# Designs tried in a protein design chat: VH-VL binders against TSET complex member tstD (tstD). Part 22

Target 1, 154 residues: TSET complex member tstD (tstD), of Dictyostelium discoideum (Social amoeba) (c0hlf1)
Amino acid sequence: MINSLLITNNNGNIVFSKYYSNINDEKQSEYEKLLYQFTKDEWVNSKNEKHLVTEFSGYITVFTNVGDLMLFLCGSEEMDELALSDVFFPIIESLKDICKKKGVTEQNFIEQIPKFILYLDEIIQRGHLDQVQLESIQNYSSLKHDQPIKKDNV
Below, E stands for the ipSAE of ESMFold2; O stands for the ipSAE of OpenDDE; V2 stands for 0.75 times the mean of E and O plus 0.25 times the DockQ between their complexes.

## First folded at step 11 (VH-VL; framework fv_oberotatug)

Design z6 (from q27 with heavy chain Y31D R106G G107R; at its last look DockQ between E and O 0.03; V2 from the best seeds 0.00; counts 0 for: pae E 17.5 > 2, placed apart)
Fold by OpenDDE, look of step 11:
Structure z6 (fold): chain C 154 residues (1-154), chain A 123 residues (1-123), chain B 107 residues (1-107)
Amino acid sequence: as target 1 above (154 residues)
Amino acid sequence: EVQLVESGGGLVKPGGSLRLSCAASGFTFSDAWMSWVRQAPGKGLEWVGRIRSKTDGGTTDYAAPVQGRFTISRDDSKNTLYLQMNSLKTEDTAVYYCTTGRYYLGRYYFDYWGQGTLVTVSS
Amino acid sequence: DVQMTQSPSSLSASVGDRVTITCRASQSISNYLNWYQQRPGKAPNLLIYYASSLQSGVPSRFSGSGSGTDFTLTISTLQPEDFATYYCQQSYSTPRTFGQGTKVEIK
């Protein structure tokens, strides 16, 4: 099961978080802080959007940098690094898609968080992978929210 | 083994119509995104359009040069892909390939190709 | 639309030669670049997908590299059956677009 998706800026400040497990806010904050510190020296080498993998606090964690942001995807149980990468990729593509005109910056992403949430809801449902194809994600997101499908969708 | 067999090509006059078929076998056709790619004689490859699986909405996309004139459809019960070509132009002359592919990291690509069928538009 | 530009358009080589073909995208396409081989009178065949992944059944003398906008197809030791036209293709966005092709001819 997927446990969490975390997105931070270059300073480690949380820009976005989504938890799929039952964890309280206090524990979330501590977890986020520790995860960033734990991976800080490694993610600097995440060139070309390579997926880096580590085990942290009992979770397999895939992480990388995209633009000005750091992304962390944590899973447990049946989730291995390959399974997480299958989930992580459409998330990254979604992020790039929603920021494609302006680039993936903290500010641009923040402005597109509502749209990102729609995409993410199609990718992950109840902690499990659902949609993996970006075009499907786009189409289903549009259909569910009664929005027209954009012609310039990737 | 995946097999794609195009048919329906031939000679047609400008302004005419033609329907191409692609018989598919060796894979679960209903789950596959299908595409048409064409190649003018002595020229490069050009994407024509695609149709998604029913589960992914069954929607179609077309290249700008054929938009409004060509229609892609499918009959999953017959494992057949179609390309209806209307208002044909001389520049539509090409070998038309039926293609299908695998999903890999968020994209479908052209993994398998038929041998193609020649469409000649000439007065 | 993403424009794909290959270089060279054609080249002459001998059996045993190292051949390099380049492909440039008008914008970043990440690794969503595929290479196809088309022998005379035949349909295209997939060689490389996702920039550097070798298609099953393709000889190891073929390799792909690059990311973003610049990509390269390399044939380490050209064989007689490798004389063909090669195309790069982006699968990043719709419409799908191809390079103009590179014809590898016998010297």
Scores: ipSAE 0.000, ipTM 0.608, lowest interface PAE 11.6, mean pLDDT 89
Fold by ESMFold2, look of step 11:
Structure z6 (fold): chain C 154 residues (1-154), chain A 123 residues (1-123), chain B 107 residues (1-107)
Amino acid sequence: as target 1 above (154 residues)
Amino acid sequence: EVQLVESGGGLVKPGGSLRLSCAASGFTFSDAWMSWVRQAPGKGLEWVGRIRSKTDGGTTDYAAPVQGRFTISRDDSKNTLYLQMNSLKTEDTAVYYCTTGRYYLGRYYFDYWGQGTLVTVSS
Amino acid sequence: DVQMTQSPSSLSASVGDRVTITCRASQSISNYLNWYQQRPGKAPNLLIYYASSLQSGVPSRFSGSGSGTDFTLTISTLQPEDFATYYCQQSYSTPRTFGQGTKVEIK
């Protein structure tokens, strides 16, 4: 399952967020700040649409930049980078489709958020009906506990 | 020492407007999330809404009964939190408290309350 | 919205009594549960955060326990200053919601 999608500007300010697991709203803000701080130096190696990967709080997050936006997709306990990429690519293509006439910028994206939500909901619904993804979540929880890595390492 | 002082309460008629202020001191206001909580006379506590710090996006969230009628804002240069209340109803009659807190890495950073200001909505 | 139900709504107790107040959430809120004390005519004060962590300056006779949906505030030896109304509050999701309160009165 997908935990969250975050979209920030170049300074790490939240432009759009969607959480699919129930995370406390103060915890959401803390997570957003720490994720940006943890990844900010890796952005110098970012190339357009190349996926970068990190583990954060025991979950895998894939991230990239498109135009002047930074996108982060965080998976649940059993999703690996490949599973996340299967969802991330369509999300990126949807973002580009809704902004294609004016380009992917913070301002243009903000104007298109209502349309983006419709695309996003469709993509996530398709991704969550797969029985294999459900079994991956169940299998992970029976095998081990997650341990935070790189948390508080700033 | 942390101090929060509300002001701007009073009597208003239904349909009227009122703006509350909360003056803050004793902490770095610009880092803090700020909230409003109200308490109708003789009743329990009800969360009204919250504004994040600018660093955390500066966004607001509201309880359903006040959504679209109340607006929370902040002025970091004056260390002041505001609550603009429009289209007031008799059920908005309450003592309004400002409060602050910040959740960081599994702990509550701090949580302080003002002494409250009374808003009475009556014809 | 997460509904918070406190029990009892009021109780009478004597100085020195052990007092137990419960709070039930309509869905799991993990440990995101706070307890507040409100003396008559005063603003609330935070007692317990994150279900069981004691706020600085709060006497050790106060303790919190529980997780998920069921939580308990305990006052081990009631003191004269503890006659007040107590509220639980979930900080799991927006909107933040409070229990209806438990008034602790002198017997």
Scores: ipSAE 0.000, ipTM 0.478, lowest interface PAE 17.5, mean pLDDT 79
ESMFold2 (binder alone), look of step 11: mean pLDDT 92; pTM 0.937

## First folded at step 12 (VH-VL; framework fv_oberotatug)

Design b1 (from q23 with heavy chain T55Y; at its last look DockQ between E and O 0.41; V2 from the best seeds 0.58)
Fold by OpenDDE, look of step 12:
Structure b1 (fold): chain C 154 residues (1-154), chain A 123 residues (1-123), chain B 107 residues (1-107)
Amino acid sequence: as target 1 above (154 residues)
Amino acid sequence: EVQLVESGGGLVKPGGSLRLSCAASGFTFSYAWMSWVRQAPGKGLEWVGRIRSKYDGGTTDYAAPVQGRFTISRDDSKNTLYLQMNSLKTEDTAVYYCTTGRYYSRWYYFDYWGQGTLVTVSS
Amino acid sequence: DVQMTQSPSSLSASVGDRVTITCRASQSISNYLSWYQQRPGKAPNLLIYYASSLQSGVPSRFSGSGSGTDFTLTISTLQPEDFATYYCQQSYSTPRTFGQGTKVEIK
């Protein structure tokens, strides 16, 4: 089961987080803090989208750099590296797709967060992998949500 | 431009009820977590509670002083946040602000605020 | 609950002055600390988030520092529009809590 997806900028600040387990804010904050500290030496020097794997807090964690962002996918011990990679791939593809016009940067990603959420909901449902193909993710997200994704005027 | 506009404030007697509304615009409301923060006259800021987006379960959390008396809800079809206040007390007198954060922040901070609406609880 | 304590509660300063406000958390909150400015009769505005990140549109004369339990907001050169009340806020745990505020007044 997938436990969490965390996206940070190059400074380690949280840009996006999604938890599939029932944990409170303090536990989330603690987890994020510790994960950052635990992986800092590795991800700060990794800028080639290489998938790195570690065990953190009893979870298998796969993390990689995409553009200006760092992505962390955390799964339970029942999931191996391969299983997590299978989930990580459509997430990365989705991220690249939603930012395809301007590239994967913090700013561009922020503008596409609503769309990313829809894609993510198609990829992971109740902590389990569902859709893996980008075309399917796009189609299903479009069908399930009739309301147009409005651009935030932020 | 992001806009939050509170309404519904006014004078109410202790034990009374009041419902505040917050009309949101300039962003995709249904994806945003929303929160209420209040400020008693001449006092500091106090977090009242929050409601998550439907994509994150739509659950609510409340500060202890309002727990069981206040209810936060939302109508995504109307881009409106609500604060139902029951069993009002004099200490509930405050300007009530609706706030929101960036979608990705999960309410790590409040980057947008309404102008506030004054609630006065007095006999 | 995490208690936030600001120092000082009030201060007097002149235009051009360097102003420093501190905020202490009752426990470590990492960098989950924000600063807000509130002018009289107005809603608060976010200045700093994640302890040191400057909010878009905020003048560069504002800066934040610190981690763990001790945090600082600095105004390098005070401007007339900066006379206001400032609040720190932690987002480490629920409930969210604010400092009591620091009023920056004209000397």
Scores: ipSAE 0.558, ipTM 0.867, lowest interface PAE 1.0, mean pLDDT 90
Fold by ESMFold2, look of step 12:
Structure b1 (fold): chain C 154 residues (1-154), chain A 123 residues (1-123), chain B 107 residues (1-107)
Amino acid sequence: as target 1 above (154 residues)
Amino acid sequence: EVQLVESGGGLVKPGGSLRLSCAASGFTFSYAWMSWVRQAPGKGLEWVGRIRSKYDGGTTDYAAPVQGRFTISRDDSKNTLYLQMNSLKTEDTAVYYCTTGRYYSRWYYFDYWGQGTLVTVSS
Amino acid sequence: DVQMTQSPSSLSASVGDRVTITCRASQSISNYLSWYQQRPGKAPNLLIYYASSLQSGVPSRFSGSGSGTDFTLTISTLQPEDFATYYCQQSYSTPRTFGQGTKVEIK
């Protein structure tokens, strides 16, 4: 259900990438280029961890700014914005936790990537969500009724 | 401090085999993608191939000239990268470097290099 | 495969000179380009990644520029330790490929 997680610096350069879909390097590089081009003008609007969305051929990517990094989570063609956001929150909190005292910076995050990988693996089991995450998604929907998130089918 | 130390180079005859090792330290080896790069005497750098981390499935990719003859493997319990070279040709004569980066994801550049080990293929 | 072509293949320069080396890719590689320095008898060292980002510990006299297909490495004021061979390398696609190298020699 999860296709990829990308983390970039403020220049759009990849700091961390994890692809759960089986695409080759050239397709990954093209996606990374397109993602930067389609989102860079909206990065200022993701300040204060506001979650934004973009869409590529039916695949939804949610993204936000955390410190001096940009985070992008892409779902498969059947993953909606709400489900992605529910996975995205724990990932963001894990990032903050591993960077806590020094702050979320490119240099500090790079030093903490081994810890981040452990947290990420617990949140995402080889690109699938477990049943507990589905309950979280349901509770998220009921709590976020007043939020400007599209709930219609994707 | 990241350290990479290659070993196992030497003189072999064409058609022979040799196994290179790269001992790694100073980083979480099991999460790292590792590569081999070679340099023939007086020539430029040539990428040989790579192996993904176990976290990313442990699969390999090779440059065309070595496909089917060379095998990259890793032993995460020993923090060691291997290059098994079979059916060696004189054009395989080179210094072989192991390389890695610090980001533990798809390689976009090579931060760290060993000092290399020389393989000479000569009759 | 993406072919990387460096120019010039060699050059002679004096300490204090400004040196420029170019690298051209056979297709667009965005900014997925790195530069390496190799001193005689030594392993390569990373200088520049993502076309223009300076690796930690590399002197500020080194800089990189370009994107797409055309890239440049500049040494603003050549020092004695900079006489070496320089390589570009693309990471846009597999296989990873290097330029043929540019040897910078003492004039």
Scores: ipSAE 0.712, ipTM 0.863, lowest interface PAE 1.3, mean pLDDT 85
ESMFold2 (binder alone), look of step 12: mean pLDDT 91; pTM 0.934

Design b2 (from q23 with light chain N31Y; at its last look DockQ between E and O 0.40; V2 from the best seeds 0.00; counts 0 for: pae O 4.5 > 2)
Fold by OpenDDE, look of step 12:
Structure b2 (fold): chain C 154 residues (1-154), chain A 123 residues (1-123), chain B 107 residues (1-107)
Amino acid sequence: as target 1 above (154 residues)
Amino acid sequence: EVQLVESGGGLVKPGGSLRLSCAASGFTFSYAWMSWVRQAPGKGLEWVGRIRSKTDGGTTDYAAPVQGRFTISRDDSKNTLYLQMNSLKTEDTAVYYCTTGRYYSRWYYFDYWGQGTLVTVSS
Amino acid sequence: DVQMTQSPSSLSASVGDRVTITCRASQSISYYLSWYQQRPGKAPNLLIYYASSLQSGVPSRFSGSGSGTDFTLTISTLQPEDFATYYCQQSYSTPRTFGQGTKVEIK
């Protein structure tokens, strides 16, 4: 089962997170902190969309850089690298598709997070891989109201 | 432009009830986590509670002082956040702000605020 | 609950001054610390998130630093519009908690 998806910017700031396990805020925060520290030396130097794999906190974790974002996918022990890669691929493809006009950047991604959430919901359901084909993800997402998140000064 | 507009504040007696509304615009409301923060006159900020997006379970969390008395809900079809306040106490007197965050990561911060609505609980 | 303690509670400063406000958490909150500015009669505005990240549109004279339990907000050169109350807030645990505030007043 998939436990979490974490997306950060190049500074390590969390832009998006999705947890499929039942953990509280404190544990999530601790997990994110430790994951960041544990993988920092590797992902800081890996900005070529190479898939890196490690075991962290008893989970298999696949992580990679896409644009100026870092993606972390964590799965339970029953999942291997290949299984996680199968899940990671449609997520990356979705991210690229959503940001295809302007490129994968933090700013562009933030504006498309609602759409990304819809795509992600098609890819992962209840912690399990469902849709894998981008076309299917797009079709099932069926966005009628795709409003970007506006960045305004308050 | 992101806008949050609170309404429903007013004067109420202790033990009374009041429902606040927050009209949201300028972003996809249904995917946003929402929160209430209050500020007593001349005092600091106090977190009241939050509600997750439906996609994240739509669950709510509350501060201890309002637990069991306040209820946060949302109507995504109306882009509106609600705060139902029951059994109001004098110490509930405050300006109530609705807030949301830009990042979808467990409410790391409140980057958008309404201008607030004043609730006065007095006999 | 995580208690947030700001220091000082108030300070007087002049335009052009360097102002430093500290925030201490009762336990480690990693980088899950934000700073807000509230002008009189207005809603709070986010200044800094994730301990040191500057919110979009916020002047560069504002900066945040720290991790774990000790955090600092710095205004390098105080401007007239900076006279306000500042709050730190932790997002490490629930309930979310704020510092008691620091009022920056004109000297």
Scores: ipSAE 0.035, ipTM 0.701, lowest interface PAE 4.5, mean pLDDT 87
Fold by ESMFold2, look of step 12:
Structure b2 (fold): chain C 154 residues (1-154), chain A 123 residues (1-123), chain B 107 residues (1-107)
Amino acid sequence: as target 1 above (154 residues)
Amino acid sequence: EVQLVESGGGLVKPGGSLRLSCAASGFTFSYAWMSWVRQAPGKGLEWVGRIRSKTDGGTTDYAAPVQGRFTISRDDSKNTLYLQMNSLKTEDTAVYYCTTGRYYSRWYYFDYWGQGTLVTVSS
Amino acid sequence: DVQMTQSPSSLSASVGDRVTITCRASQSISYYLSWYQQRPGKAPNLLIYYASSLQSGVPSRFSGSGSGTDFTLTISTLQPEDFATYYCQQSYSTPRTFGQGTKVEIK
C-alpha cells in the first residue's frame, strides 16, 4: 500500500503532497523535513540512475528527479522496491506526459495538477485492481478447485 | 484567475447564529483544502479552521476558541465553502476571510484570499 | 500550540530604508513559516513561503531567512507601497498561528 507521494522543488519545498495514511500535521512536517535532509546528499553523482531507493523509518522510499522537481514515493511495510517501482514509473511517465511541450518545471506542473491527480488516481486504482486479481488466483490455488476462478475483466 | 468571494456577514446578537459562504472560481475547488481566517477590527490575523478535500479525507480542524461552535463544510458541486457559526460571542466580531493554497499542497501558506465579510456580534 | 512573537510591534521608516522584522516561534517549526503583507483596508497577500521562497510576483527587495525558531523578513529598499502591516504564520502544526503583526509606518 502506498503511504505518500511527495514532489518538491530543488530546495526541498513541497510542491505537491498526497498522504494515504492518517498522520497529524506535526508528524507530516517532521517526516518531510527528515526525508529531504536524509536524501539531499544522495543526489550528488547519482543522477544517471533510473531511481534511488532508501529505507527511512522502516519504510521503503523510491525517489528521483524529473526536470527541476524531486519525486518521492513511500510504501508501507508490505511493499518492496519492485512493487513500488511498478507504481513509481507510471507516475513519472504521467508527469512527463502532462508537461511534455513546456518541460517539467515547478510552474508548469502546478498548472497541470488537476490532470496529474486524474493520472495518479488511475495508477493507484489499477494497482488495487491488480492486487485483487492476484489474491483471487492465489485463493483458487489454495482451495484446489476443479474450475479456475475467472480473472477480473480489468 | 483565482477568485474567492465571501458573503453572509452582518450584525448578530450574542448567542445567535450566522452562516458565511465563500464562492470560489478559477481553480478546481474539489481538489482544494480551504481555510477560514478572521481579523477583529484593528487587530491581527487569527486562523479559524480548515477543511480538506474529499480525496484527502474531507476532515476539519478548528482553533480552540471556536471548537464546538463553528462548523466548516463544503459543497463541491457549487464550488462553495461554508462557515456555520453558532453560539456567537462578542469576541467573534471580525472580518472573516476564506483562503486557500489550492490543491497541490497542504495548507503550508495561504496564497489566495477573499476580500472578507464583516461579522459584528453586539448587544 | 505554537506561539509566534513578532518584533517590533511597529516601526517608522523612510522610503529607501532597509527594514528588518523578526518572528520567533515558541518551539522549532523547521522552515514552515510564511510572511504576509496587509495594506490598510485590503486583504493580506502572501510574500514568502517556506521561510525564504518568494511568492510569484513579489518584488526581489523582499527576502526571508531563518529556520527553527528565529525568522527574519527584510525589505532591502523600502518603497511607498510597502507601508503596511506584516504577519508571520507557522504551518508546522495545528492550529495554524500568526504573529501579532508589525506595522511599518512612514517616518
Scores: ipSAE 0.416, ipTM 0.761, lowest interface PAE 3.5, mean pLDDT 83
ESMFold2 (binder alone), look of step 12: mean pLDDT 89; pTM 0.917

Design b3 (at its last look DockQ between E and O 0.22; V2 from the best seeds 0.00; counts 0 for: pae E 17.1 > 2, grease 21.2 > 18.9, placed apart)
Fold by ESMFold2, look of step 12:
Structure b3 (fold): chain C 154 residues (1-154), chain A 122 residues (1-122), chain B 107 residues (1-107)
Amino acid sequence: as target 1 above (154 residues)
Amino acid sequence: EVQLVESGGGLVKPGGSLRLSCAASGFTFSYAWMSWVRQAPGKGLEWVGRIRSKTDGGTTDYAAPVQGRFTISRDDSKNTLYLQMNSLKTEDTAVYYCTTRYYSRWYYFDYWGQGTLVTVSS
Amino acid sequence: DVQMTQSPSSLSASVGDRVTITCRASQSISNYLSWYQQRPGKAPNLLIYYASSLQSGVPSRFSGSGSGTDFTLTISTLQPEDFATYYCQQSYSTPRTFGQGTKVEIK
């Protein structure tokens, strides 16, 4: 099971967060700050989208840099690195797809958050996605293209 | 090491105003949620309110007895938390603590200042 | 608002006694319950978080139990430094709320 996805800018400011575990807002913010403080010195080693793995608070977390954003995917106790990477790869590809030619920047991502949420929800609902399912999720999101997308709280 | 140091307490008449400060060090203040807790002499602890980090929206929440009279603010460039207290009442007499908390599955970090006394009396 | 009802308000005990303090929430707060100790003239100290997890540096004679609405703090063998006031606090919802406190006095 996936506990959370966090996306930060270069300064560690939260750009997007999604929690799948029952954790209150205060604990979420405390976790976010500790995760940044715990990992920030290793961010240079994630250059060129090298996936890094750490164990934090009893969970395995995979993280990497994509453009000017940092991504963190935290799994439950039963998740191993391979299972997390199988979910992490489609999430990264979705991020690149929504930012396309303009590149993965904080500004471009923020403009595309509504579409990213649709991609993310389909990936997480299935637990993982192979290449065929990623293509289906992209087509499914296109079919929903005309319906209103509500802004979620971050 | 985390340090929280309150200041600005003192004697004030009912209806008056006072501003408390809390100087913070030893952690990244700009990402922290900060709270005020008070304790009347010889009484229990009472949560006063909280301000979120600016990155989490910078919003405030207050306990009902102080809503509309107290304002929590922060200056991240000075690593300082503030409590502006207006329309003070005798029941606001208390030691005021600034607090912050850190959480992980393995550790729960809960930091308190030494407190500053506010006395509201004629 | 979640009301925290703490019992008893005070108790008298001797060194070596087992002490049990209870805390009841007006609605379920899952495990988001902390216990604090406050010695005279000092700021509160965290003892127990997440209902049953012992804070670093706290003696093992302290333990917490419970979930949902009913929680207990137990001091298995009371020591002279344990004469203090104890508070529960919920962190499940806003506003944060404390119990009324339990003063543990020497008999």
Scores: ipSAE 0.000, ipTM 0.474, lowest interface PAE 17.1, mean pLDDT 79
Fold by OpenDDE, look of step 12:
Structure b3 (fold): chain C 154 residues (1-154), chain A 122 residues (1-122), chain B 107 residues (1-107)
Amino acid sequence: as target 1 above (154 residues)
Amino acid sequence: EVQLVESGGGLVKPGGSLRLSCAASGFTFSYAWMSWVRQAPGKGLEWVGRIRSKTDGGTTDYAAPVQGRFTISRDDSKNTLYLQMNSLKTEDTAVYYCTTRYYSRWYYFDYWGQGTLVTVSS
Amino acid sequence: DVQMTQSPSSLSASVGDRVTITCRASQSISNYLSWYQQRPGKAPNLLIYYASSLQSGVPSRFSGSGSGTDFTLTISTLQPEDFATYYCQQSYSTPRTFGQGTKVEIK
């Protein structure tokens, strides 16, 4: 099961987070930022968009850098690297797609978060991979309204 | 350098109100969760409440003893944290500290202000 | 609420001594435990976070261990500047709660 998707800027500040498990939110912020610090030595010197894998706080975590953002996908021990990568790919592709006009930057991503949420909801449902094809994900036409950021993770 | 400077403390009568301020500098305030912790004279530390960053919803949590009486707010444009204290009681007498946990690329920070004394007395 | 109980409430020690302070949580808090030092008339300073991570700038004579419900702060060789009150704090659940404190006094 997928536990969480975290997106940070280059300074480690959380730009976006989505949790699929009943994790206590009181410790989420600390977890998120500690994860960033835990992985910093690995991704700082890594090639852009390379999938890196580690285990942190009992979760297998796939993480990578895309533009100005760091992405972290955490799963249970039942998920191996390949399984997580399979989920990570459509997420990255979605991120690139929504930012394709301006590039993947923190500012551009923030502007497209409502769309990203819709895309993400198609990719991951109840902690499981659902849609993987970008074309299918793109068929969302309901981007008529702005959605709150991290409404479920407050 | 990270700095937190509290102000607004003083003497107030029971039932009165007081507003504390915490001026922050040296870090990206808007991304930081901010908290208030108090310490009665000669006593231990007591968590008062917290306000999340706007990016994390900007919601607040309070300790039971101050729930309904105290309000935490923030002005990110001024890098300032506030504690509005209403219906003050003698047991609210304490040094009030503003605190933050700041996470950077390389460091884990936990900073406290110097504190401001609030005395509630008839 | 999670109750934090420190032991002892106070202790006397000499420079050079090994000092151990314990903190027990009323329920499991995983490793979301911090240790603070407070010198007289000063604000608390973070020593250890996440049960065993040493805060930047803190001397290596300080160490933290434990997980779940039982935690320990150790000062391997007590220095003059270490005479202070120490507090544990859990950050596992809201409200955050502190131990009652341990005062380390000069013997």
Scores: ipSAE 0.016, ipTM 0.613, lowest interface PAE 7.7, mean pLDDT 87
ESMFold2 (binder alone), look of step 12: mean pLDDT 92; pTM 0.930

